# Designs tried in a protein design chat: VHH binders against o14958. Part 8

Target 1, 349 residues: o14958
Amino acid sequence: LNFPTYDGKDRVVSLSEKNFKQVLKKYDLLCLYYHEPVSSDKVTQKQFQLKEIVLELVAQVLEHKAIGFVMVDAKKEAKLAKKLGFDEEGSLYILKGDRTIEFDGEFAADVLVEFLLDLIEDPVEIISSKLEVQAFERIEDYIKLIGFFKSEDSEYYKAFEEAAEHFQPYIKFFATFDKGVAKKLSLKMNEVDFYEPFMDEPIAIPNKPYTEEELVEFVKEHQRPTLRRLRPEEMFETWEDDLNGIHIVAFAEKSDPDGYEFLEILKQVARDNTDNPDLSILWIDPDDFPLLVAYWEKTFKIDLFRPQIGVVNVTDADSVWMEIPDDDDLPTAEELEDWIEDVLSGKIN

## First folded at step 1 (VHH)

Design q10 (framework vhh_7aqx_2)
Fold by ESMFold2-Fast, scan of step 1:
Structure q10 (fold): chain B 349 residues (1-349), chain A 122 residues (1-122)
Amino acid sequence: as target 1 above (349 residues)
Amino acid sequence: QVQLQESGGGLVQAGGSLRLSCTTSGRTFSKYAFSWFRQAPGEEREFVGAISYSGGSTDYADSVKGRFTISRDNAKNTFYLQMNSLKTEDTAVYYCAKGFWSGYYRSDYDYWGQGTQVTVSS
């Protein structure tokens, strides 16, 4: 762990109607744990303390940021919870200005730190130089959008910024006001390009200029790409977003040479099959989920730290995995495509 | 659709036994942790016991340790609560719960049954 030892200082406060307005004014971001009333049961009390310790550790790490950490008791503060729109007990909510964002990821200190650091940034990142274009082009594992607008005062830029708020921090929104940047990215005035993860070419969103609602609807209709990375901060939503009752799951450690090579093969297969609406591959890097490795190995009966690809039935837990020899023969793109075709045609699982 | 359905509740004498069953549908059974909670009259819903998604770990509230046993059958998409040496204090509505992460709070579980009444008479 790269985290410090907890120093014992209480940085997480109980939020109430008495202190609510003062706390909101003090912080740019407010991280709020909306919890069940603390039971007299010893086991339940210990579990509450464990989650409180995670929040305390995150507050310690982010002490130099303008981020507040609070807990809200669902019974004691029912009126406040209703006023703020909290309806799911046990959820983490982040308040940013007038926005309430629900965190539905892994309740772990490192995951929460990264999520909060992304949220404290503006919803749209402005690109104004060739160096920044290069940085933009290197982001391949997120859904990302980029728009070209006349200025920040443009009604079309404001619609784009409002749309970005709906998806922060899960989807990356970029904009440019520079004609040179727009020319390099082949963007016309008021045009927005949508990039699926790992794809070479964007999709120009049709019917420019766009309203906020039109952009939000387009993004919602394109959230299941041909190849996507499982992320700790959205893992529950991603796992529940199965296609035809299955997930095609690929395990590969990007930091390992074999894993890196297998990921490049997956990218090639995805690029060659973007027109197949029945294909969605979920890439999982085991390094992102150290606590789930043993569970997945036991459940799927596989060695997780070597490249693996399989089909998992969401309703019955049955899975079938492609045989990848331990003599260092990774499948070719063609062999992988043949296996996927057998899966989708029903010849496998 | 995700559905949890409890069965096996009823009226029993103190010192007796009951076995509760919870059958699930919809989502993959073996990927989830399961728990039993109960709610006594005039009290809040409290943790009773949990079984991990791996099936290798179980945990119980202090009030039921040594008397209650939780188990799962992945082939039947069902999990159970075996209740022995029942006390009048065990009278409650028993709820089964399913979540991606095992936990001790109601909020740690995403899906819930409608509850089954257990009444223990003296």
Scores: ipSAE 0.000, ipTM 0.126, lowest interface PAE 20.5, mean pLDDT 81

Design q11 (framework vhh_7aqx_2)
Fold by ESMFold2-Fast, scan of step 1:
Structure q11 (fold): chain B 349 residues (1-349), chain A 122 residues (1-122)
Amino acid sequence: as target 1 above (349 residues)
Amino acid sequence: QVQLQESGGGLVQAGGSLRLSCTTSGRTFSKYAFSWFRQAPGEEREFVGAISYSGGSTDYADSVKGRFTISRDNAKNTFYLQMNSLKTEDTAVYYCAAPRGLFYTSSGYDYWGQGTQVTVSS
């Protein structure tokens, strides 16, 4: 999305005990910035102003939607914060019906717009044609689920829809009521298939038909795949979901031939090692994070104009990177697996 | 997503002690590693020390090792820098930071406090 310049109109409202009931009833979705008190320090005031500007720009872009934007001062509105269940100062909360979602992504206007647009949509996307199956099959970098049900009135579809609401917008839920689509995807009645990112074959969730709670539990137990893409809208939650205090990080620009080829090698390694519970590779496309490229290059002492893979300590960001020669030689899947095994065995620190 | 605020800076004589505090707001305090940095006038910001998210490990710059101690209080959402045996060379603005691994850089993802001045006189 191309952003306009800010038009100067104030669309972000301070939420208080006097107006909160009216504001909560007015909007389908409420984006709420719960902030610590603004100090008299000019630097702190400027940081707060920059966040206000981001929220104003997002509100301007989405003014045609039924989305409200508010701020809550943690000190001035302590009673209201307790009433609404907010206890994490500095956080963005989105209220959708009776659901409260914490935003765990980059505080940037484009990221917030995409997040809110995804969140306002229905939690389940219906697939009803062979062309839509092809579009579904092209989605490889998300966790996605697809279920086959008799109709929208099915109690099993309702359970599936309720489960989808728990993970919106981070996990993609699909359903079909069409026997032809189900046959193409090898889905039996009331079956749900779970797709890890970049895998060729899904996992059929066992013991169908499912309750909402059974589906939610299965998804929560399978949220750390062998290979996953870092997304700006969930980057902090993803980074904090480390395995044994480390991340194996792979940088590859999918739009560049070398990056594309390296990503295909990573996919092969991931597919061959899905049964290794100690392996989780985080793929980062530098094109998704243009403001961080220069700093990552300086911090890690690597060149992001080429594919890289390394191990990063979550606490200290100390890192070790695989040597990939400048002469167009990418590592083979076997060489990459050997390097990963050395990392996981502690031979590489 | 995380807001940091320093306190406890001031003027102290060489050989003295100061305790800096960094209060945090935002997402769960216990999920973050925390660091202290300092910047003397006209110089680049330098690392002072860090404490892991579990509190089980700490790291220090060679220049402060044995004199400075980092600790955290999860109940108070606060972490501290205890500075002992202060030297004139320790004079700087001290900043607390929440290192998010990949994201502790000088960009829009930096979680930095406003800074607190420490002046050590001879």
Scores: ipSAE 0.006, ipTM 0.225, lowest interface PAE 10.5, mean pLDDT 82

Design q12 (framework vhh_7aqx_2)
Fold by ESMFold2-Fast, scan of step 1:
Structure q12 (fold): chain B 349 residues (1-349), chain A 120 residues (1-120)
Amino acid sequence: as target 1 above (349 residues)
Amino acid sequence: QVQLQESGGGLVQAGGSLRLSCTTSGRTFSKYAFSWFRQAPGEEREFVGAISYSGGSTDYADSVKGRFTISRDNAKNTFYLQMNSLKTEDTAVYYCARDLYPWGSKYDYWGQGTQVTVSS
């Protein structure tokens, strides 16, 4: 997303006990920066101003949406912060209805715009046509769920919609009320199918019909897939979600032929190993993180000009990368599986 | 606004020791890596050392390796730079910074700095 130059209008307001009720009623979403008091120190003032500039630019780009942008001073508005449940200073919170969502991505204008645009949508997308089924089937790099219900008034649909709110915008929830669509997707009444990223076949969630709590628990238990894409809007949360103190990291630029081919090999390996609870591969497309490429090359001592796969230790921050065979050939699925087995067995480290 | 506050700077004789502390506000301290930098008069700001979010990994500039040690106490939201065998060329303003590792070389918050003067 190309951003315009800032037009000079102040769209970010200070939230206080005096104005918070009016501001909360005015907007569908409220993007809130919860900060420490601005000191007289010029360095910390400049840091604060840089965050303000990002918020002002985002507010300008999204001014046609019902999204408010505010700041809360942790000391001056301590009573308000406690009332609204804010306890993490320096964090961005998004208020949507009665929900409070902590933003756990890079504090950058483009990342914030995409996050807010996804969040302003309804938590469940309704599929009612064969064309929409095709669009649904093309989404492969997200965790997605789809349920079949009698109607929008169904108690089971309401439970599903409430469960979806817990995971918006990170997990995609879909529903259909159309018998023909359900038949095409092999969905029984009140059944929900869970799709891991890049998998061909869904998992039918057992013991239908479901409560909100049952759906939330199932999703939480299954939200570390065998192969997942790193996204700028959740990069810190994803990094903290390590398995056994490591991340298996694969760099592949999808727009490059070699990167595309390597990603297809990763998908095949993941599909063949969904039953391995010790396997989780994090795919990073360097095009999503242009400002981090040089850092990763220096830190990991690798060339991101080509696909790479390695193991990164979260406790000692060292890394080991697979040697790519001579002749510019990418590893086969079998060679990659052998390397992964060596990593998981401790032969590599 | 997350704030980083250095303390422990001052005047010390060559060969002496000094411990700098950097205390952060906020409740995500254990989530981030942290680094120390220094800047001598007329020089560019230079990297001194870094510590990972878990404390399991550290990195140091060659000029301080073996003399300086970084550590952290997640319960106190504080990390430290233990400086031993100080030299006159260690004289600088020392800054602490929050590193977005593995997402750095980006540093989103900096302290105001603390002066360290080593006399001979």
Scores: ipSAE 0.013, ipTM 0.332, lowest interface PAE 8.0, mean pLDDT 83

Design q13 (framework vhh_7aqx_2)
Fold by ESMFold2-Fast, scan of step 1:
Structure q13 (fold): chain B 349 residues (1-349), chain A 122 residues (1-122)
Amino acid sequence: as target 1 above (349 residues)
Amino acid sequence: QVQLQESGGGLVQAGGSLRLSCTTSGRTFSKYAFSWFRQAPGEEREFVGAISYSGGSTDYADSVKGRFTISRDNAKNTFYLQMNSLKTEDTAVYYCAAGSYLPFRSTGYDYWGQGTQVTVSS
C-alpha cells in the first residue's frame, strides 16, 4: 500500500469517561493508544507526537471504514483504563465487540492498516462456491481451518465462530454450509480440518463435534508449525515461540527467482519432516520488513539480497549461517535437511 | 522509549562479589530482553550475559560462566548482574542494554545505559 502524506485533519480523539459510551457505540473497531502522561520532558513530547502522527495517518487511510482512533492518558483516565482492562502504558489496544486485543507488532502505519483491515472482517469467512474453494486452496502461508456445518444457527458453528475470535487475525477460519463444497473438500458434517502453513493435506480434528474450548485447545497445541512466515503484526508472539532460546531462520524474497526457488526447497523439507516436533523454521521475506534489513545485515553479518538460512540465539543475537557459495546453485532439499539435522543434534551452535 | 540506568559499580578485591542493577522506565519492561556488556580500556565492547523477555533463558560469555548470574524483577522494572569470584581481568565499564525480541526490532540494542565502572584490585 502506497501511503499518502498526512492531510492535517485531526481524526484521533482523546477518550474520557465523558465521551467513552458515545465513541464505543459509533465504531465497529476502536484502535486505542494507552499512553504515559505527556510531561514537559522534550523526549516524551516528541515520542508522543510521532505516535500521534502514525495514528492520524492510519485514520486517514481507513477513514471510510467504521474504525475509530483514540488516545487514553494513563493518569487522567485511570478509572476508564481499569474498567477496560488496560495495564500496559505505551500499548495499542483494539476493541472489537466484547474483545480487547493488545497489538504487539511494529508501531508503523502500514502494519497497523493491514492488522485493522483483517480485524474488521468477520472472524469466520463463509465459502459457498467452487471459485471460493479455489481461493481457499491458494492460501498456503497461514494456519487455516475449515468446518462444515448445517447452518449459522448450529450450536457447533457458534462454537467454531467463538473459537475463531480467539485467533483473529493470525489464524484464518473458514466454514461452509454447502454440501457440494464439503464434498469437494472431503468434509463430513460438523468436521473441522486444520491446515499447517505450506502443507498439502489437512489434519482432521478428532472427536467431532467440538466445543469452543476443545477447538481453542487443539489450535493452541498446534501453533508451532514446521514452517511458518514471520508477519510484522505478530513479531513478538512468533519470537516468543522459541526452543531453548534458538530459532532456525530463513531469509528469502518470494518476488526474486532465487528466493522463490529457496522457499520451494524449504516447503519440501518441511513437508518431509512434519513428524519432528523439534523442527520449526521461521521464514522471513525481507520485503515485509524494509526498515529492518540494514539492522539484520549488520547484526547477522549476512547479505539479504540472497537466500540465507541460519540459527539465531534469541538472548544474544548470536547466529550461525549455512554457507552457500556465490558460485554454487542453491542447496538441495537433502543438503538443507542434513544441515538442519546438524543444528538440531547440537553439532552446529 | 526505554531509558536505562546502571548502579552498583565500584572497587572490589579479587575473589570478592558485586551486584550490578539496571533500572528501566515504562511498563514495556516485560517485552524486552536485557543484556550486560563490558568494555576495558583500549578494548572492544564485549558481551557478558543476557536474559530473555520471559526470564526462561539466560546466556553467558565463556569467560564468566559459573561466576556471573543475570536475573530480572519485572515488579521493580530492574534486572541484575550478580558477579562472584571476581578477577582483575573483570575490570571494565559495564553497560546494560535493552533489546525488543532481537533481531526483530529496528530499535534492538539502541537502548543503552551510561555505564558503571567496576575495578577489581589484586
Scores: ipSAE 0.000, ipTM 0.144, lowest interface PAE 16.2, mean pLDDT 80

Design q14 (framework vhh_7aqx_2)
Fold by ESMFold2-Fast, scan of step 1:
Structure q14 (fold): chain B 349 residues (1-349), chain A 122 residues (1-122)
Amino acid sequence: as target 1 above (349 residues)
Amino acid sequence: QVQLQESGGGLVQAGGSLRLSCTTSGRTFSKYAFSWFRQAPGEEREFVGAISYSGGSTDYADSVKGRFTISRDNAKNTFYLQMNSLKTEDTAVYYCATKGSPWFLRGSYDYWGQGTQVTVSS
């Protein structure tokens, strides 16, 4: 998506106690920037202006959608913020019905447009054909669920749809009402399969039929996969979802042959270790984060033009990176697994 | 669910060698990392050494590095502690342990053997 030049029209409204009820009724989604009071500090003013232009550009691109864009001053509208549950100054919140979602992604126009477009769609994608099954099977880098139900009027399907709303747009929920599709995916009536990213086989969620609460709890217990991709739209939430204060971080450019090969090695290690609850590897494709490459290279003291794997302390970003002995040779799955064992045992800090 | 049993302890003179064995029951041996701990009279239980499920990673306490070697034989469901150049201060009850994880972790362990006495005389 090519972004237009800003046309100068103000599409972002200041939200207040006087107008919030009318604004909430007008839109299907309300994108709300909860900002610090604008001080006389030039750096703070510039940061605010940059976020304003991002919101104006997003509002311009999405002006034909039922999406509203508003700003709330944390000091001027303190009562409104408290009433609506806004605690974090500098945060972006999306209101969808009675749900409030904190946006934990990169504050960039492209990222925000994709997030909002995904969130305004139905929470469950219906699969009804062989071609759609093939497309479903090609999705390997997301947590995904698929359920087989009698119809959209099924009480069980409604529970599944309600559960999907809790995780939209971060986790992909699919359903089918077609017996042929269900047979290809080995789904029994009212059964839901859970797919961890990059795994060959799903986990059939036990004890069908499920309530909304049972599905939500199962997904929450399985949100930290053995191998997961860092995405711009959820990067801060993912980074804060550390295991024991650390992340095992793997950098690999999928579009580069060495990066592609390293990712295949990571997938093999992950598949062989799905039953280890102490293992979670975060894959980062530098191509997804062009503005952060220089920051990461400086902070971690590594070269991101080649595959890297290391352990990072979430609090201070202190890190230790695996030494790859040869410029041309990537570590084998066995060598990588041995290094991971050293990290998890506390031998590498 | 994992049962661990030590063997090979006994009386040995300073400068001598002993090999301890730990055998586990069940089909889980090849999936788990294992560790050795010891407890001397009047002291707390201390870490001695560890081996990962593959045997690719080992770790040792500074007091035993260069003298003790940990190894495993997945075909026999057994792992070993080879103790060389024994000192009187190595006198302790030796325990094998596992967390039920492919990797050894510092801290609390979930499964323990009954212990085997090692006495090193001057």
Scores: ipSAE 0.000, ipTM 0.207, lowest interface PAE 16.2, mean pLDDT 83

Design q15 (framework vhh_7aqx_2)
Fold by ESMFold2-Fast, scan of step 1:
Structure q15 (fold): chain B 349 residues (1-349), chain A 123 residues (1-123)
Amino acid sequence: as target 1 above (349 residues)
Amino acid sequence: QVQLQESGGGLVQAGGSLRLSCTTSGRTFSKYAFSWFRQAPGEEREFVGAISYSGGSTDYADSVKGRFTISRDNAKNTFYLQMNSLKTEDTAVYYCAAKSLYGWPTRSEYDYWGQGTQVTVSS
């Protein structure tokens, strides 16, 4: 996204008990920054102002959408915050209908624009043609689900749609009402297939038909894939979803030939190791995080613009990286598996 | 911005237990990872234990694993080190620390430390 320069118009309003009901009725989505009282400390004031300008820029870009942008002072509006369930100061909350979503991503204008645009869409995307099946099949780096239902009026479709709202926009929910599409995807009536990122074949969710609660529980039990992409819009939640205090982190630029090839090797390793509950590889494309590259290079002491794989301690970011030669010799899938086994067995770190 | 204050140190007999507390000020408690360190007289500072900002992950030094437990209470802005089966070798000044894990465009990365609390284990 090409962003305009900020035009100086104030599009972010202060939310209070006096305007709360009016604001909620006016917008389809409400993006709410719940902030600490602004202190007299100059560093804190500047950080607050910079976050405010990010929100102003996002509001400018999305002004033609039914999305409101508001700020809530934790001290001045303590009663309103308690009523709405806000307890984490410094957080972004998005209100969509009766749902409250905490934003756990990078506080950057482009990340927020993409997140909000995805969230304003319907929680379930309907697939009704061969072209749309092809588009569905091309999505490889998200957890995705697809269900076959009789119609939108089906109680089972409504349960599926309600389950989808729990995970929007992080997990992609699809449905079809077309028998031809269902046949192409090998879906029986009321069946839902669950796709892990980068996997060839889905898992058919057992015991159809499903309640909302059954679908939500299954998804929650399967949210840590063997290989997953770090996304700016959920980076904090993903980082906190560690195994035994570590992440296995792989840096690869998808747009670079070496990075692309390394990602294909990572996909092969993941596909061959889906049965290992101790293995979860976090892929980071540095192009997704231009503002964090310098920080990560300093912290990890590596070049992020060549393929890297390492083990990172979640608490202190201490790390150990596999030696990959500067010349064109990437590790084989077998060599990578051996290194990963050494990490998981404690021989490395 | 985080300020850290330890409490709960003191004199204890070998085989006994102590719980150290680290209370934070500032309204960003859930966005920091926390650690305990210790320093015995004439020795280097040693890592003791750590907890991630979600509380979902913990890590311990081999010397204390199975005896010490780190935990956090976000409602109280406090994190703890439960020390069981104490040994004379555990005698040290114990420090709590807070660490920010991410750089933002306008944010500096910080390490914050408490003042320390003395733990003395008698034989």
Scores: ipSAE 0.006, ipTM 0.245, lowest interface PAE 10.7, mean pLDDT 82

Design w01 (framework vhh_7w1s_2)
Fold by ESMFold2-Fast, scan of step 1:
Structure w01 (fold): chain B 349 residues (1-349), chain A 115 residues (1-115)
Amino acid sequence: as target 1 above (349 residues)
Amino acid sequence: QLQLVESGGGLVQAGGSMRLSCAASGFTFSYAMGWHRQAPGKQRELVAKISGGSTAYDDSVKGRFTISRDNTKNTVYLQMNSLKVEDTAVYYCAKGLYFPSRDYWGQGTQVTVSS
């Protein structure tokens, strides 16, 4: 919202075989737009220019950070793209050390700035005080992990840190070396607790101490929580992660009283049904996606000024939305559970 | 290697017809396929979809547009009849229908309907 006007300075460089080695060595992060060949059609040409302007604005805002911004033409630089492992035209890739991270979010300046700022941070946040524990406990809508280790030099902490790099910035990794903090969080030495979004209690990861591979595997097996928030920075990956060919989608604007109340009902249903492997609810706050609201209202034929819950069938591409009458109370947790059971049993499609 | 390429757009007079094509490479049509459009200053809207043997249309184009596919050619078509000035938009072919994805959109093809 407080973004500056673009100053006209070109901060986004075309990457080629001639300059890529120099560019890769210069920056801590390299933000790379791997784009389709520029069409002769004026409309697609303008759309490309608009994306370039987004990248220029992001580069301007982050000018004092060690972050480079580049573009790669899929046809002109096909050899370079193949060498760097880029296979999806229209995608944004971030190179951080030896890692390549595909940006799976909305191509918008504010989304990209937040994503890159999170990525440039250390993959593990250290908790060492009572106030930091309270801040940790307030984080509700992310998958988060916290481990207790002897020190930064511990082989088990290093494994944990390496595991965290696989999921940055989508999953929040925390660690403590303080016995008092560990006691407050009921953590034993070398133990890691895994928090699903919106859950009151963590899952202690079994069979400590862990290798990097064991932690990565556990997190991958637990990435589809019973209730999760759709985030602009990971929306494509989240949407492609359907369960049994469907998404149960709940729209609720947290800043509105009705939306807030509906979200509390969703949390209760999720907490009561964590053991159901066939249940995954995707919460969407329309405030996070102002440019998609009209598209969703038109496509789903629903009013997003009030809470909605529906099922989207990935195979059939049809959607069905729960009837919530204008002057009725929001559904109870029991009524919502009954509707969800009808969805999962195939009575609603 | 997933790619959608639209073609067939251009300038046409009101009341005329136009056929758009969407060629897919790197996958077969295991997903629902759709045609979306975006007019200047408006949000993208889904106008037609095809999944298996069933089709569906937005009310604004129902009876005028027909979506079809040729699985042998891995191509989806949008036959547009009785075109109106209001149909002027960039038309996009998409895999999946409700949420955008990196694979979701082709590059688009411009359709301009003159009076």
Scores: ipSAE 0.012, ipTM 0.509, lowest interface PAE 8.5, mean pLDDT 83

Design w02 (framework vhh_7w1s_2)
Fold by ESMFold2-Fast, scan of step 1:
Structure w02 (fold): chain B 349 residues (1-349), chain A 116 residues (1-116)
Amino acid sequence: as target 1 above (349 residues)
Amino acid sequence: QLQLVESGGGLVQAGGSMRLSCAASGFTFSYAMGWHRQAPGKQRELVAKISGGSTAYDDSVKGRFTISRDNTKNTVYLQMNSLKVEDTAVYYCARYWGSLKGFDYWGQGTQVTVSS
């Protein structure tokens, strides 16, 4: 999606105790920038203006959605901030009903638009037909869950829906009340299946039926899959999974034939190695990060117009990359597996 | 020219508190920031990171250390409480550029010595 030029119309309002209740009732989502007091320093003023322009552009793009955009001054509105539980100045918060969600992605218009569009949707997508099962089965690059329940009034469905709210929009939750859909997916009543990205078979969550807390705990324990896609809206959460982390990083453009083939090889290696708790590959499609391509090429000394796989030390930005010949020969799954084994055994640093 | 300058280190008794400051110059304060430390004979480790609204801490310092920043002063802080002898290290401030690059600019470090 191409972004328009900013039209100069002010769509972002200052939130105060006087207007808070009215604004909250007006919108389905409220995107709130909780900011430090703007100082007399010109540098700080320009930084604030740049973030305000990002919010204005996002508000312009999403003008036809029931999404409000507001700013809160931490000093002037200290009472309101305490009421809402805002502790971190400089942060974006999204209010959806009773839920307060902290935005942990890059403060960029395209990232914020994607995040807000995902959040305005219901936390659980209902699958009611066998045709919709095909759409569910095509989603391979997200963690996804699907549960089978008696009805919307089921206490177990309510627990599942509450659990889904904890992970929206990062993890996709689905449910069905249809016996035919459940039969096609081999789901028993009150059973929830957990799908790691790119895996052929789900994991049936044990000890059904589940409480909200049990589902949240299971999902939190399984958020680091063998192969995962880097998404702009979760960059900081994904990267901070491994404090002092070493990451196996694979670059492949899915829209390019070589990138597509390399991704298929990565999926095969991941499927064959789900039992290895030390293996976690981060896949990056350079098309998702056009502004970072030149930077990564310079820093890592690699060509991102062809597939690459390497080990990156996040702390030092030091990296080692597998040698892939320029003659269009991609490594076999076995060759890639051997290289990964050398990385994990410490032969490659 | 980008510079990071740490201050606030020194000698402190076990159980005491200390606050480290890191002043940044040459860039706007939209980057994530981290505090690392290196004890004698050990590898450098990340103890705290701040990225917008998100903070992360090493398990050894959770509940004792707090990272914060003042965008007006272009400064990041590490508040260290309930200090232990094993917290003795050179503490480094670093800029986090973004996903994948990690930390690309480092301060010169400030010594923290915790005595029994």
Scores: ipSAE 0.000, ipTM 0.151, lowest interface PAE 17.6, mean pLDDT 80

